# VHH binders against Reelin domain-containing protein 1 (REELD1): the designs that were tried, part 5

Target 1, 156 residues: Reelin domain-containing protein 1 (REELD1), of Homo sapiens (Human) (a0a1b0gv85r24to179)
Amino acid sequence: FSHGASTVACDDMQPKHIQAQPQHQDSHHITIHTHRTSYAPGDKIPVTVRSSRDFMGFLLQARRVSDHQIAGTFVLIPPHSKLMTCFQEADAVTHSDKSLKRNLSFVWKAPAQPVGDIKFLLSVVQSYFVYWARIESSVVSQQTHSSAHSDDRMEP
Short names: E, the ipSAE of ESMFold2; O, the ipSAE of OpenDDE; V2, 0.75 times the mean of E and O plus 0.25 times the DockQ between their complexes.

## First folded at step 1 (VHH)

Design d09 (framework vhh_7mjh_2)
Fold by ESMFold2-Fast, scan of step 1:
Structure d09 (fold): chain B 156 residues (1-156), chain A 118 residues (1-118)
Amino acid sequence: as target 1 above (156 residues)
Amino acid sequence: EVQLVESGGGLVQPGGSLRLSCAASGFTFSDYAMSWVRQAPGKGLEWIGRIYYSGSTSYNPSLKSLVTISRDNSKNTLYLQMNSLRAEDTATYYCATDYLFSGEYDYWGQGTTVTVSS
């Protein structure tokens, strides 16, 4: 809605604009910077969205690379945004009003249990017919806990 | 404060033409798709059509041959040209901003009344 995406958009991350189609992926001027390339369970990961053009609406989620399921929660969000529940509380962020946006900073918190590698997906609405669906960040790899300093392969 | 003000309604004879205007303020008009919607007395809302920020248009198929929507971004104004008006076109006409994620309308004007009588 003008005060955020509906839960109907949780799966495909597309606005339900009649007769609108998403713009080609190469035409967006938006980057998702994860600030880290790996995470451990429970980690807080800063995520910054940067755009060279103003946009009005968005939907942000973290998805598992293995099965595309939503993972983790958002613990800090920028002004003019709100938390949304798709599967578990606070697992997505959407706009809370129609103000123009360019740079948005978030903090995502990894679940306590391992969920594997993840990437952030962003859908952005510049205007009713100018939107980009599922813009991808780089992969953020799950760290495995090392039990030994030495080569574990050589251990009996 | 977002404000939409419709004007240009009035009494018109069957077969006549009329142009409605909608003056917008309080937001960046050129970034929004805009729609016209009408409500005849005692009936529900009927979507007429929309115009995107680029000027491209989409119309209700039942009304496409009878109406033209245009905009002037330099004047923050939306227009609805209606031709070959019939008694069934008697209604209150509203302009509205298109919603970003559902196609529903967030901001509406107060409406302007068009009466078509023989």
Scores: ipSAE 0.000, ipTM 0.131, lowest interface PAE 13.5, mean pLDDT 77

Design d10 (framework vhh_7ocj_1)
Fold by ESMFold2-Fast, scan of step 1:
Structure d10 (fold): chain B 156 residues (1-156), chain A 120 residues (1-120)
Amino acid sequence: as target 1 above (156 residues)
Amino acid sequence: QVQLVESGGGLVQAGGSLRLSCAASGFTFSSYDMGWYRQAPGKQRELVAAIYSGGSTRYGDFVKGRFTISRGNAKNTVYLQMNSLSVEDTAVYYCAAVEYDFWSGTYEYWGQGTQVTVSS
């Protein structure tokens, strides 16, 4: 069955196809567009994958820049995709069938706890022998807010 | 119990043709994806062609345009028509009843293989 990535791919995001080799990391065919450059805990961030060529399979995750750990969950996914669990429920998205895909829209939800800056990572299978592993988005920075107030002394 | 039995291999002159057959038993053939793989001495096993239960096909880059995979669900058989054979096609050809996982690449059942040798 060609019904999605397995949990064995959660860490390396590589397909295990016989004789398949990853293509060069710099791809002009596939981009990951985040609609924000920063986020706050609990925010919902739209993420769009755009490709000028058809592809059949994919695996999408958000990773912390600091330690490369998976972060956040996906709350909206496109048709012909499904949520999967790598570490926590719904922390990754993969294809659910082998239909041809080009433009995919997702919504990622940031954790309530601070996780720092993140990047989205995408692996894409165009055909059995042609795939790109760990395509990166731009960094989405965690917002930092400072508060200041007058220091008023209280009397007894 | 699943069994896959290949036939049709042999010796052929460069530019010639061969037709391989794989007779399947022990499972609901029409529901399975089927594939042909090959392995040359000192090389890793590679995908030659696959045919999905719905009839769509996939080919390795080195055989596209020369080889054709087909299936006969009534006969529980998958076929590989090999045209314009070259010395580089020399290998043992294996039939597989395939569970395609795009990430695991795992195959559930394999035949024992049939030798194809292309001379000169």
Scores: ipSAE 0.006, ipTM 0.181, lowest interface PAE 10.3, mean pLDDT 78

Design d11 (framework vhh_7zox_3)
Fold by ESMFold2-Fast, scan of step 1:
Order: C-alpha cells, then sequence, then structure tokens
Structure d11 (fold): chain B 156 residues (1-156), chain A 121 residues (1-121)
C-alpha cells in the first residue's frame, strides 16, 4: 500500500486523502515527548512519540515557532521509518511500511545557526479515513547566553 | 482537486462476477500507479491489486487468478474485474493513487469513498 509521505505534504503535513477530513484534534491519544525543554545550537534532542492506539503512517518535522519553517535534521530514527528531504537533507521522518506503530523514538539535531524556539509537528494516519494533522509538541526554547542578538523571536 | 469515484459494487452469489470502476480526475492519471485496496468487516486494509502506468500488474495471493486489474488512460478510469467471488471477498473496495512514476514520489494513498461488495449464499 503506502510507502510514506511525499514532499507534497511537506508544507501542510496533510495526507492528500480525497473525501476524508482530519479528525478533531481532541480525539487523538498521541503525545510527543521532547526530553528537553530547551536546546543550544548543534544539540541532539531525543523525541518520543507515544500512542494509546496503533497507527500505520506518520510525518514528523520540527518547525520554528517564529515563521513555521522546518528546522534541524533527524540523526536517529526508529525501525519502519525513513528520512525525508523537504528542504534540507533529513529534515523530516515518515513511515517506510504499513506496519502498526505505537511508540517511536527519534533524535533531532539542532542547526549550528540559531533558529529560535521550535516545536515538533506530527501527522498520523490510522487508516485512509482516520488521520490527525499537525499534532503539536510543547515548545523547545532556544537557550540564550549573553546579550547575543537572536534572529528569531518566540511567537504566540 | 484530486477525485476518485468508485462504482460497480453490489450483492452477488458465490461464484459470481462484478466489475468495479474508478473514475479519476484532478491529476495526470496516465503518470501514476493505481491500485485497489479493500476493507472487510472487522479487518484492516488489504492490498488487492495494482497496475503501473506502463501496464505491469500485481495481485495479492488471495485474489490471484480470479481478479484482473486494467486501466483506460484515455478515460482516466481504473477497473477491477472480479471473477469466482467468494464470501471472503466481501468488503468495501477503494481505488487508490499510490505513486507518481514521473517524479518517483510516494504520497499518502488517495482513495475515494469506496464501493461495497457483498458475496453471500
Amino acid sequence: as target 1 above (156 residues)
Amino acid sequence: DVQLVESGGGLVQPGGSLRLSCVASGFTFSSYDMGWVRQAPGKGLEWVSDIYSGGSTGYADSVKGRFAISRDNAKNTLYLQMNRLKPEDTAVYYCAKTYDILTGEYSFDYAGQGTQVTVSS
């Protein structure tokens, strides 16, 4: 059946399932755990997806809070997944097969250049008609040290 | 934009035949691999058959020799000829767009609302 998301989904993170609409955000039982509340440039941040129900497909990205652009790369991914290039090599992860999934562990690497606060966005497909788009993690704040100029401000 | 409309399902006796159709619009049909998947009551999705843009076909072992997939690129239509139907073939059948051959990209599978096939004695 499906071998993963395409670059067509990179911006809106929605499966292009015709005559299907995303499920209500409150109906998913999925959490994204970022094992850090802040990061510094170049840091490796463990990210764990936990679900109380099986799903078959997903798309995971890290996005800047300030402008919603994709940021950073994934350096470790779980079985039954594959790296994707949306704009920069390895900047997204998607499923590689239709096996049922519940718990997925990743490692995200922050860029060397400051990109500001980020959050992880996840889209999940349980079946063709049952999917959730753009599930959000908590914000992972960029550490600031001295009065060093930051290019990105945190947006609400 | 992208639309897939399935038809041709119905109620048949074991050993009977049905021909399913899927009319596609909103994309260059001839450049995509197309397929059929089904969902039986209480079961997950099962891949049934696919056909590449160049005409190569694949079939699940459960339907091999009984089903035949074909396409008419001039009519943007995908077909599934189902012969010697069994009660185990009872399912909602979905037409799926699986792959862009020209770009080599996979997308989440497109499917229509499906068409119900019921095989009962």
Scores: ipSAE 0.000, ipTM 0.106, lowest interface PAE 18.1, mean pLDDT 77

Design d12 (framework vhh_8ghr_2; at its last look DockQ between E and O 0.06; V2 from the best seeds 0.00; counts 0 for: pae E 11.5 > 2, unsure alone 64.1 < 65, grease 26 > 24.2, SAP .683 > .668, placed apart)
Fold by ESMFold2-Fast, scan of step 1:
Structure d12 (fold): chain B 156 residues (1-156), chain A 122 residues (1-122)
Amino acid sequence: as target 1 above (156 residues)
Amino acid sequence: EVQLVESGGGLVQPGGSLRLSCAASGFTFSSDYYIGWVRRAPGKGEELVARIYPSGGSTSYADSVKGRFTISADISKNTAYLQMNSLRVEDTAVYYCATLYDWIGSEYFDYWGQGTLVTVSS
């Protein structure tokens, strides 16, 4: 059994189920609530996934609006989930079992470096042929003039 | 897109051995796919006899074949194998190679072609 999405799904966030296609995006029975409309570097932002239907699997990431690159890390995750590394440790969350899920609460931590506006992307698997890919949250804007000035990080 | 090609079936005597091969195209064993061998004898339902997770190496077997059959995968050749030893008349069936990529652990499989026939007869 799969106990979560694999790293091969990090880029497209698709389950790759043979002959299955994602459900239409206008279904809207799943919402991603960010609790904040803006963030400063280093902030911890509560993120809640709410669904009117049970689902078994998921993959959650935060992405930059400008280039769709993964940004930030997850520092608190709900039961029946696990941290996943796509590019940086703990930059994604996936399910750890196939228990039925509806409401999931997370805490996302913004990078120290400015990354611009972000949005959360969620893929959800209800069954083999019934899944939604890349469900988007509202944009969470980076604060433009706060005391949170980040120095450049040293590159390898 | 995804294609699995079975080979290696034939007629063998009870107690004999065969090795079945399953060549995969349209996906790689470095991905999160499970590969299974499913058999169907006339008048019987489908039976999953062996399963492997090629990138992780985990295997499982049906009680009916445990200790006699061994599943393996060669990632570089993108091919899975079923080594069948101590064959019995009741192992006579069409053997299908099947695959899934499944975030939720369902048992949905795709079959390609008509499988490979294994006949065990004296």
Scores: ipSAE 0.016, ipTM 0.351, lowest interface PAE 6.1, mean pLDDT 80
Fold by OpenDDE, look of step 2:
Structure d12 (fold): chain B 156 residues (1-156), chain A 122 residues (1-122)
Amino acid sequence: as target 1 above (156 residues)
Amino acid sequence: EVQLVESGGGLVQPGGSLRLSCAASGFTFSSDYYIGWVRRAPGKGEELVARIYPSGGSTSYADSVKGRFTISADISKNTAYLQMNSLRVEDTAVYYCATLYDWIGSEYFDYWGQGTLVTVSS
């Protein structure tokens, strides 16, 4: 009985109904860990969410640092989660039930084309009353193909 | 400003009945929101007890209260009710009325009242 655009959260990653602005500073109990600091197009990057507190709901996205557009897709998701379509299929992950969650592991697949540096954003609903929006990971940098110009110095 | 005010709580013996009321102001029940009753027992987390979609009349209940509790809404009065029958000691809790918003397939509170205490004790 989904009364309400589940997709509404895709842009701002906030429940519209909660007027209280989450204090981002108190979100230290949640950490998004990327096992890589850089990526190439098409790479699969493991992403781990760790929390010192249980939570019921979440929304996870990858966004470009340059323009905050959602990028990439998720190819592996943990139990009690489901893929979500914000702009393209499987470009986001959310919870599938209200079971208590704490540690989650994902695999994100980078777009086939260069999209620049990305970061992961996570919104978490801990309880009916408590949520955090847009918890950020560290930046994962796009690898610049150093065109090894093999100076084929033709030795005369 | 949206306000929800609960009333009707009190002390009751096991097997007894109570009727809770939730008077809403600042919005109309004709909205696309669910109205729900959530309870919090001492030392326990929140439990959504019942919800109603006033515009459609659809209701849902937690398994723990199914067959004993009935949620209803009077749109004309902008008031929701929770009829609680066959009360048990484990029903002891603070009961909150709330508007429910579906966020990505899950309902969460957007507005809630101050709650009313229901104590079931012999």
Scores: ipSAE 0.009, ipTM 0.263, lowest interface PAE 9.4, mean pLDDT 85
Fold by ESMFold2, look of step 2:
Structure d12 (fold): chain B 156 residues (1-156), chain A 122 residues (1-122)
Amino acid sequence: as target 1 above (156 residues)
Amino acid sequence: EVQLVESGGGLVQPGGSLRLSCAASGFTFSSDYYIGWVRRAPGKGEELVARIYPSGGSTSYADSVKGRFTISADISKNTAYLQMNSLRVEDTAVYYCATLYDWIGSEYFDYWGQGTLVTVSS
């Protein structure tokens, strides 16, 4: 018995339904509010998900705009949710039960190293036949800093 | 509390027919669960035999039973049925009714009944 999204959904964020396709993006009733348009490495960013309709399930990630890889960690999450590990501990949040949800608040922590611009991606399941996948927030830009530590080099 | 109660199992000869019932309580078929039948035979893992979404009527079947088994649901009675025709010895198993919920990338069984034994033997 389990509840919540499985780790197989970490890349595509899609529920598996026998005949279901995701709903058209302009029909969703969800706002992802990031409370900032920019961030510095290590910042904690409040994120609010608001919906005009009840929903049962969700998967929330922050991703780099450059390569779509998951970044950062969630440090505060609402009731009826749980932390999830896709690649790094606590880098995603999913529902912990099927209770109806409407307004959820999170705190995301940016990595200490620069990762560039990010956006939040949210998949929402309203019912078995009705879901939206990969709803996007506005981009949260990494603050530009003209100094030696602003190098975009990446180490293995 | 969700409860699923299977009935209708028993001993049947090869080529025979049997109808299983799954009476549900504690949830409504219109609440976005689909209902499935899973079987477990000795020495084999679990197999999802058939499933139905009662509100939409969508069905699917394992290849091993396609054309022989039919799943149906009666929303007003909160009951699902599995009609099993042309039974084979290989269909011998304990049959479980289960609620099935699909979420991102995987199907998950939330609740299971206690099972009903189907034996196909001469």
Scores: ipSAE 0.000, ipTM 0.136, lowest interface PAE 11.5, mean pLDDT 78
ESMFold2 (binder alone), look of step 2: mean pLDDT 78; pTM 0.790

Design e01 (framework vhh_nb_b201)
Fold by ESMFold2-Fast, scan of step 1:
Structure e01 (fold): chain B 156 residues (1-156), chain A 121 residues (1-121)
Amino acid sequence: as target 1 above (156 residues)
Amino acid sequence: QVQLQESGGGLVQAGGSLRLSCAASGFTFSSYAMGWYRQAPGKEREFVATITSGGSTYYADSVKGRFTISRDNAKNTVYLQMNSLKPEDTAVYYCAADTVYEYTGSEYDYWGQGTQVTVSS
């Protein structure tokens, strides 16, 4: 799609390109950097997508590890992108135009109630027939209320 | 009108080789990624290989190390060299031009007619 993913893609994160199939996971040149390994309810987590090659389109979501349900919302997004509502307002981000992209920075906000460990999932479209579906980030663990929170991020 | 014409298919024994060609016309060939897909009887069309306008290549896992995609922009032609063919490679092979829907909403369907490849055990 030239102006963003549709809500039909919310569940499987596949572009609905006629007769196209996803590329193998090992063939992409894309990383998802979460900048934190854990989060607390309500935390804002910077997320950066980096690619060594240009791509045109994308769909980004955070998913619970336990049941793969969408979790949290996006509060800051890069140029040439737009927020989507899959289940809850602003729970996904997609491209808004066909401009070429390489590095995209987002801020994801955790829900107020605990949802467990999460992963970011990314689908990327380099061209109509060349896309990667459901590229995974590292797990971002829910903090367990231990007295030593080594990755607690403070914004005074 | 966009036209893609495949050639080079045929019957070959397992372990053999074939080279497919796809001649393109009606668009700026050098600006598009070109790809090969295949469809076996009763199955959905499956990705095989693609080559970008810049020359980067991508392959389905089932064909890596056996198939090589290449292009000749001066001849508006994309090639698929198929080595070490297996009975599982039996399918109609389709050439495709990689495109995106325009802002105008134009639908693009840049597929060739297909060429049959049959690999006997």
Scores: ipSAE 0.005, ipTM 0.200, lowest interface PAE 11.7, mean pLDDT 79

Design e02 (framework vhh_7zox_3)
Fold by ESMFold2-Fast, scan of step 1:
Structure e02 (fold): chain B 156 residues (1-156), chain A 121 residues (1-121)
Amino acid sequence: as target 1 above (156 residues)
Amino acid sequence: DVQLVESGGGLVQPGGSLRLSCVASGFTFSSYDMGWVRQAPGKGLEWVSDIYSGGSTGYADSVKGRFAISRDNAKNTLYLQMNRLKPEDTAVYYCATEYTVEYTGDSFDYAGQGTQVTVSS
């Protein structure tokens, strides 16, 4: 869709376009950078998506490593994006228009309840027929002995 | 209402050529990426080619070098020039944009019926 991903994409992270196959994850032109390798419940974790190519659409979620369920919420999002509800309010971010994008910065907030190790999943739409599904970040481990919050604000 | 009306299909011999047309209405055609997808007998949908609003084009490996996509924004029309046609190009060809086909559960809705291309001796 031009104005964001449909909720039917929440589970498989694929755009519901005409049956174009997702592109191979070769070339590694997109990276998801987390500013921390671990988190405590309630922590705010900055997340940056960087691409060497322009793209128009995306869907971003955080998933539990143990059972692949969606976890946490997004509290700060870049321009030309919007919050989306897959299972709980603000648990995903998608594009709000067709403007070309390369670098996107977000802040993800961990749930108050322990959810274990997580990773970010990203699907990217370059055009209606060209997309990459389920691009993974490195794992962000649940820490056991520190509850420090990052209060660095992204000021888009 | 968004509508896409495909035409230009027919029966041709291997090695022949056809030009497909798609007339769009109900949206600002010049602002949208457009493409062609096809469905061969007994197979699923296959992306064939697309053209961005800015004019950049892409092609499936199966048709690269043989097909050429183009658009005329003044006429709200998308074209597919098909050269050196092969029997495996036999399919119904559909004109598409990002919201002319919607996935609702297990089914897809199309804006038009498509146009039949048959490549046979």
Scores: ipSAE 0.011, ipTM 0.229, lowest interface PAE 9.2, mean pLDDT 77

Design e03 (framework vhh_7ocj_1)
Fold by ESMFold2-Fast, scan of step 1:
Structure e03 (fold): chain B 156 residues (1-156), chain A 120 residues (1-120)
Amino acid sequence: as target 1 above (156 residues)
Amino acid sequence: QVQLVESGGGLVQAGGSLRLSCAASGFTFSDYAMGWYRQAPGKQRELVAAITSGGSTRYGDFVKGRFTISRGNAKNTVYLQMNSLSVEDTAVYYCAATYEVYETSEYDYWGQGTQVTVSS
């Protein structure tokens, strides 16, 4: 995990380590804080990963709730991280070195075209043998009008 | 060419100690996780101890508190200090190495093994 995740991890978001086992989902000490609960196409959404314990590696993506496909790009990333391409340039972020990490701030940019509700998925490697795969954020809903007419048209 | 060469095995009486060494060559040792596995006749190979490139360690349940894994990056060597040995520790001990990335498999490189025999 010294140089980051590879595209082999883009789908399952799991490290391929010696006898490393994914830890139980509720045993992680990590939250993904989305600074907004909704977005419009083209919006920039601040995203902060906060951990009560140090970790060495990670892989972060935004996924559509409807079909779990990767959506959007990252436009600002913290030190000791790097952008990577799963399907589109800058659609994922991973660590660039083995330095200990605890709180990481990102900015995610929504696509110009509508992609529906999204959530952020995070896999973290605390050490070579201890990881948590696919930690989920709260859903960030695609913005719709408050009127019944607009909602019906936008979400048939 | 990658090579892992184990040494330090032998015959010891129950309650005794041994120190195994594994000398590595042909790769950048400091970037690799190193492990010790063992296999007794008729049994499956099992993890004894492992150490990451950063020095974090993991142990098999039956050796915790008795065995200590360590590494010397300057000498490209990984060590296994084995204390309070019992007859059940009798096995061939194998050194293993893997590169620490998401795409790395468990079984990248293996040594030929060194025999440890514990007599009552």
Scores: ipSAE 0.000, ipTM 0.148, lowest interface PAE 13.4, mean pLDDT 78

Design e04 (framework vhh_7mjh_2)
Fold by ESMFold2-Fast, scan of step 1:
Structure e04 (fold): chain B 156 residues (1-156), chain A 121 residues (1-121)
Amino acid sequence: as target 1 above (156 residues)
Amino acid sequence: EVQLVESGGGLVQPGGSLRLSCAASGFTFSSYAMSWVRQAPGKGLEWIGRIYTSGSTSYNPSLKSLVTISRDNSKNTLYLQMNSLRAEDTATYYCAREYVTIEYSGEFDYWGQGTTVTVSS
């Protein structure tokens, strides 16, 4: 058996714990800090998860705001985590062991093709009965140019 | 260090009953859900059932009428009671600690060495 989330969690980002329900969204002690508010195709975006309390497990994805589809890939992950494939190689990150975690740093790489605005979603497991599903970051907007030209998105 | 040690296996006659034990050490046993898993000769792993920290149980529907899982947190021990044993229940039985994960089905971070049950006349 493996350590970490399985691909059946890719869509709903929830553990399949009997008699466990997600904790209320405002009861967690976790923030997702994106170091940029916008991105261009191919950009590398640092993402930091910070918690005032220890947790054991997690699942992190970037999702399109428009259709909730997973977007982009992760190119740098912290210790005690592993890359996971939901639909495209390395499009999610999960824990690799049971060690206690508080602060995790990642680098997300935007797709070469435009995918619109995105946000990061995080599910966190503190224990079998205590988890938070789909904690949201702020929106990271796709950079738009002022002209009607759609083919050239090379400028920052 | 975390250790899980199964015991109670052996040769039993068809129709007999057997209780397996799993002694846990090196962690707070009462804080983890625990499972039993078996592997018959030449077959894959088959999940038997789990017991949650609350004491609630969940079983493989194919085995529910034949097995009962229980735990004694004061003794750090997990139990599997098996009744009406058949030749097809011949297998190595493992206890396993459920990993803290986003998805729990089949996810375990520690396994015992296994105890062998042979059902034969």
Scores: ipSAE 0.000, ipTM 0.113, lowest interface PAE 15.1, mean pLDDT 76

Design e05 (framework vhh_8ghr_2)
Fold by ESMFold2-Fast, scan of step 1:
Structure e05 (fold): chain B 156 residues (1-156), chain A 122 residues (1-122)
Amino acid sequence: as target 1 above (156 residues)
Amino acid sequence: EVQLVESGGGLVQPGGSLRLSCAASGFTFSDYTYIGWVRRAPGKGEELVARISGSGGSTSYADSVKGRFTISADISKNTAYLQMNSLRVEDTAVYYCARTEYVYTFEGMDYWGQGTLVTVSS
């Protein structure tokens, strides 16, 4: 469909096009900028995708570093995109139409429970035959809890 | 509205040639339009054998057909062609003409023709 990735792409983040050619990771002109290097449970983290070239399709997820499971939800998405559900509501974002894209801004919300360090993964489709799969952001580290010899207060 | 109509399939001897045609209606070939030929052989999955931009500026071929097949487009006739030379028994398949535009989905090609059968046998 012209209206975004299907849920069958949730696990491997690859286009399901027959014989689509993956491009070398080094050849993409795309950066995922996280506005913070750390987060606390429930935090909202701005995430910006910047590209020096137009692209048409994408799939964006946040993944746990420890086990590669999808984590968190998206609460603000740019025009010409839509939320999708891989495992929990609004845990991924994909394109909604055929418009050309370069700079996309999102807000990701961390789960209430700790999920550890995360990174954002992005797959980008230039055309039916050309894509870059699983472009990685820098790691966004989970803030550690305060600890004390006495177990009276685990967090201030 | 968008239609792709294939023609030119048939029976041919090994080493022979066929030219497949794909007549398009409901859209115009452009830099944002990619036309491809996809085949399905008995018992096998889909294989994209050739592609061309609608402007004719860029072509690509599967390794199995490089040097033997040539894809072309006639913008004025809104028709794409697949010239198939030095045909082999393993080229036997149903050949589909398909198109996508510059903004593509992860589901593959937007529109498909009905398919045309190519049989290569002695």
Scores: ipSAE 0.000, ipTM 0.149, lowest interface PAE 14.1, mean pLDDT 76

Design e06 (framework vhh_nb_b201)
Fold by ESMFold2-Fast, scan of step 1:
Structure e06 (fold): chain B 156 residues (1-156), chain A 120 residues (1-120)
Amino acid sequence: as target 1 above (156 residues)
Amino acid sequence: QVQLQESGGGLVQAGGSLRLSCAASGFTFSDYAMGWYRQAPGKEREFVATIYSGGSTYYADSVKGRFTISRDNAKNTVYLQMNSLKPEDTAVYYCAAYTEIEWTDSYDYWGQGTQVTVSS
């Protein structure tokens, strides 16, 4: 749809465009950045998508590394996007219009209960026949042990 | 009210040519991608060609080098020039208008179709 991905795309994160196939993973000009490499339950994690080329559509989710299940919710999204429910309310973000996009900032909120290590998955549509499916971020590890660093443990 | 009206179909001998036209009304034509699909008896609808609002074109492998899609935004019309026609090109040809960002295989608008028959 011009107004965002449908729930049909929740599992495979691919548009069902007639005669279109995903582009090779190495050909995209897109990165997914997180400001932290670890999180604790309930944390809010900034996530930035950066592209050197314009794109029109996207679908963003956080997935558990262990079983690929969707985890967490989005609490801040950029203009020209909207929240989507795949499994739990607000567990995905998709485009709301056809405007050209390059740099998008989000805030993802970890569940209160532990869900293990996660990574962000992004599918991007440049045009009807040119899309990339399931672009992966670096792993964001669940903090299970206290550390010497302030961000990795309870405050004093 | 949106309408897509195909024309130009007919009966031709193998090796011949036809030019299909699709006249569009009821929407801002220049903002939409336009496509051609075909359906032979007992078969599913098959993609043939598309042209984006910016003029980029894409073709099914079965028609590359033989068919050319073009558009005239001033006339709200998309065309399909079909050369070197083969009996296997026999089908009803449908015009479609769609947004360039879609997460499904559904189109916004379809025409009624025009019959193309290629005799051997």
Scores: ipSAE 0.012, ipTM 0.226, lowest interface PAE 9.0, mean pLDDT 81

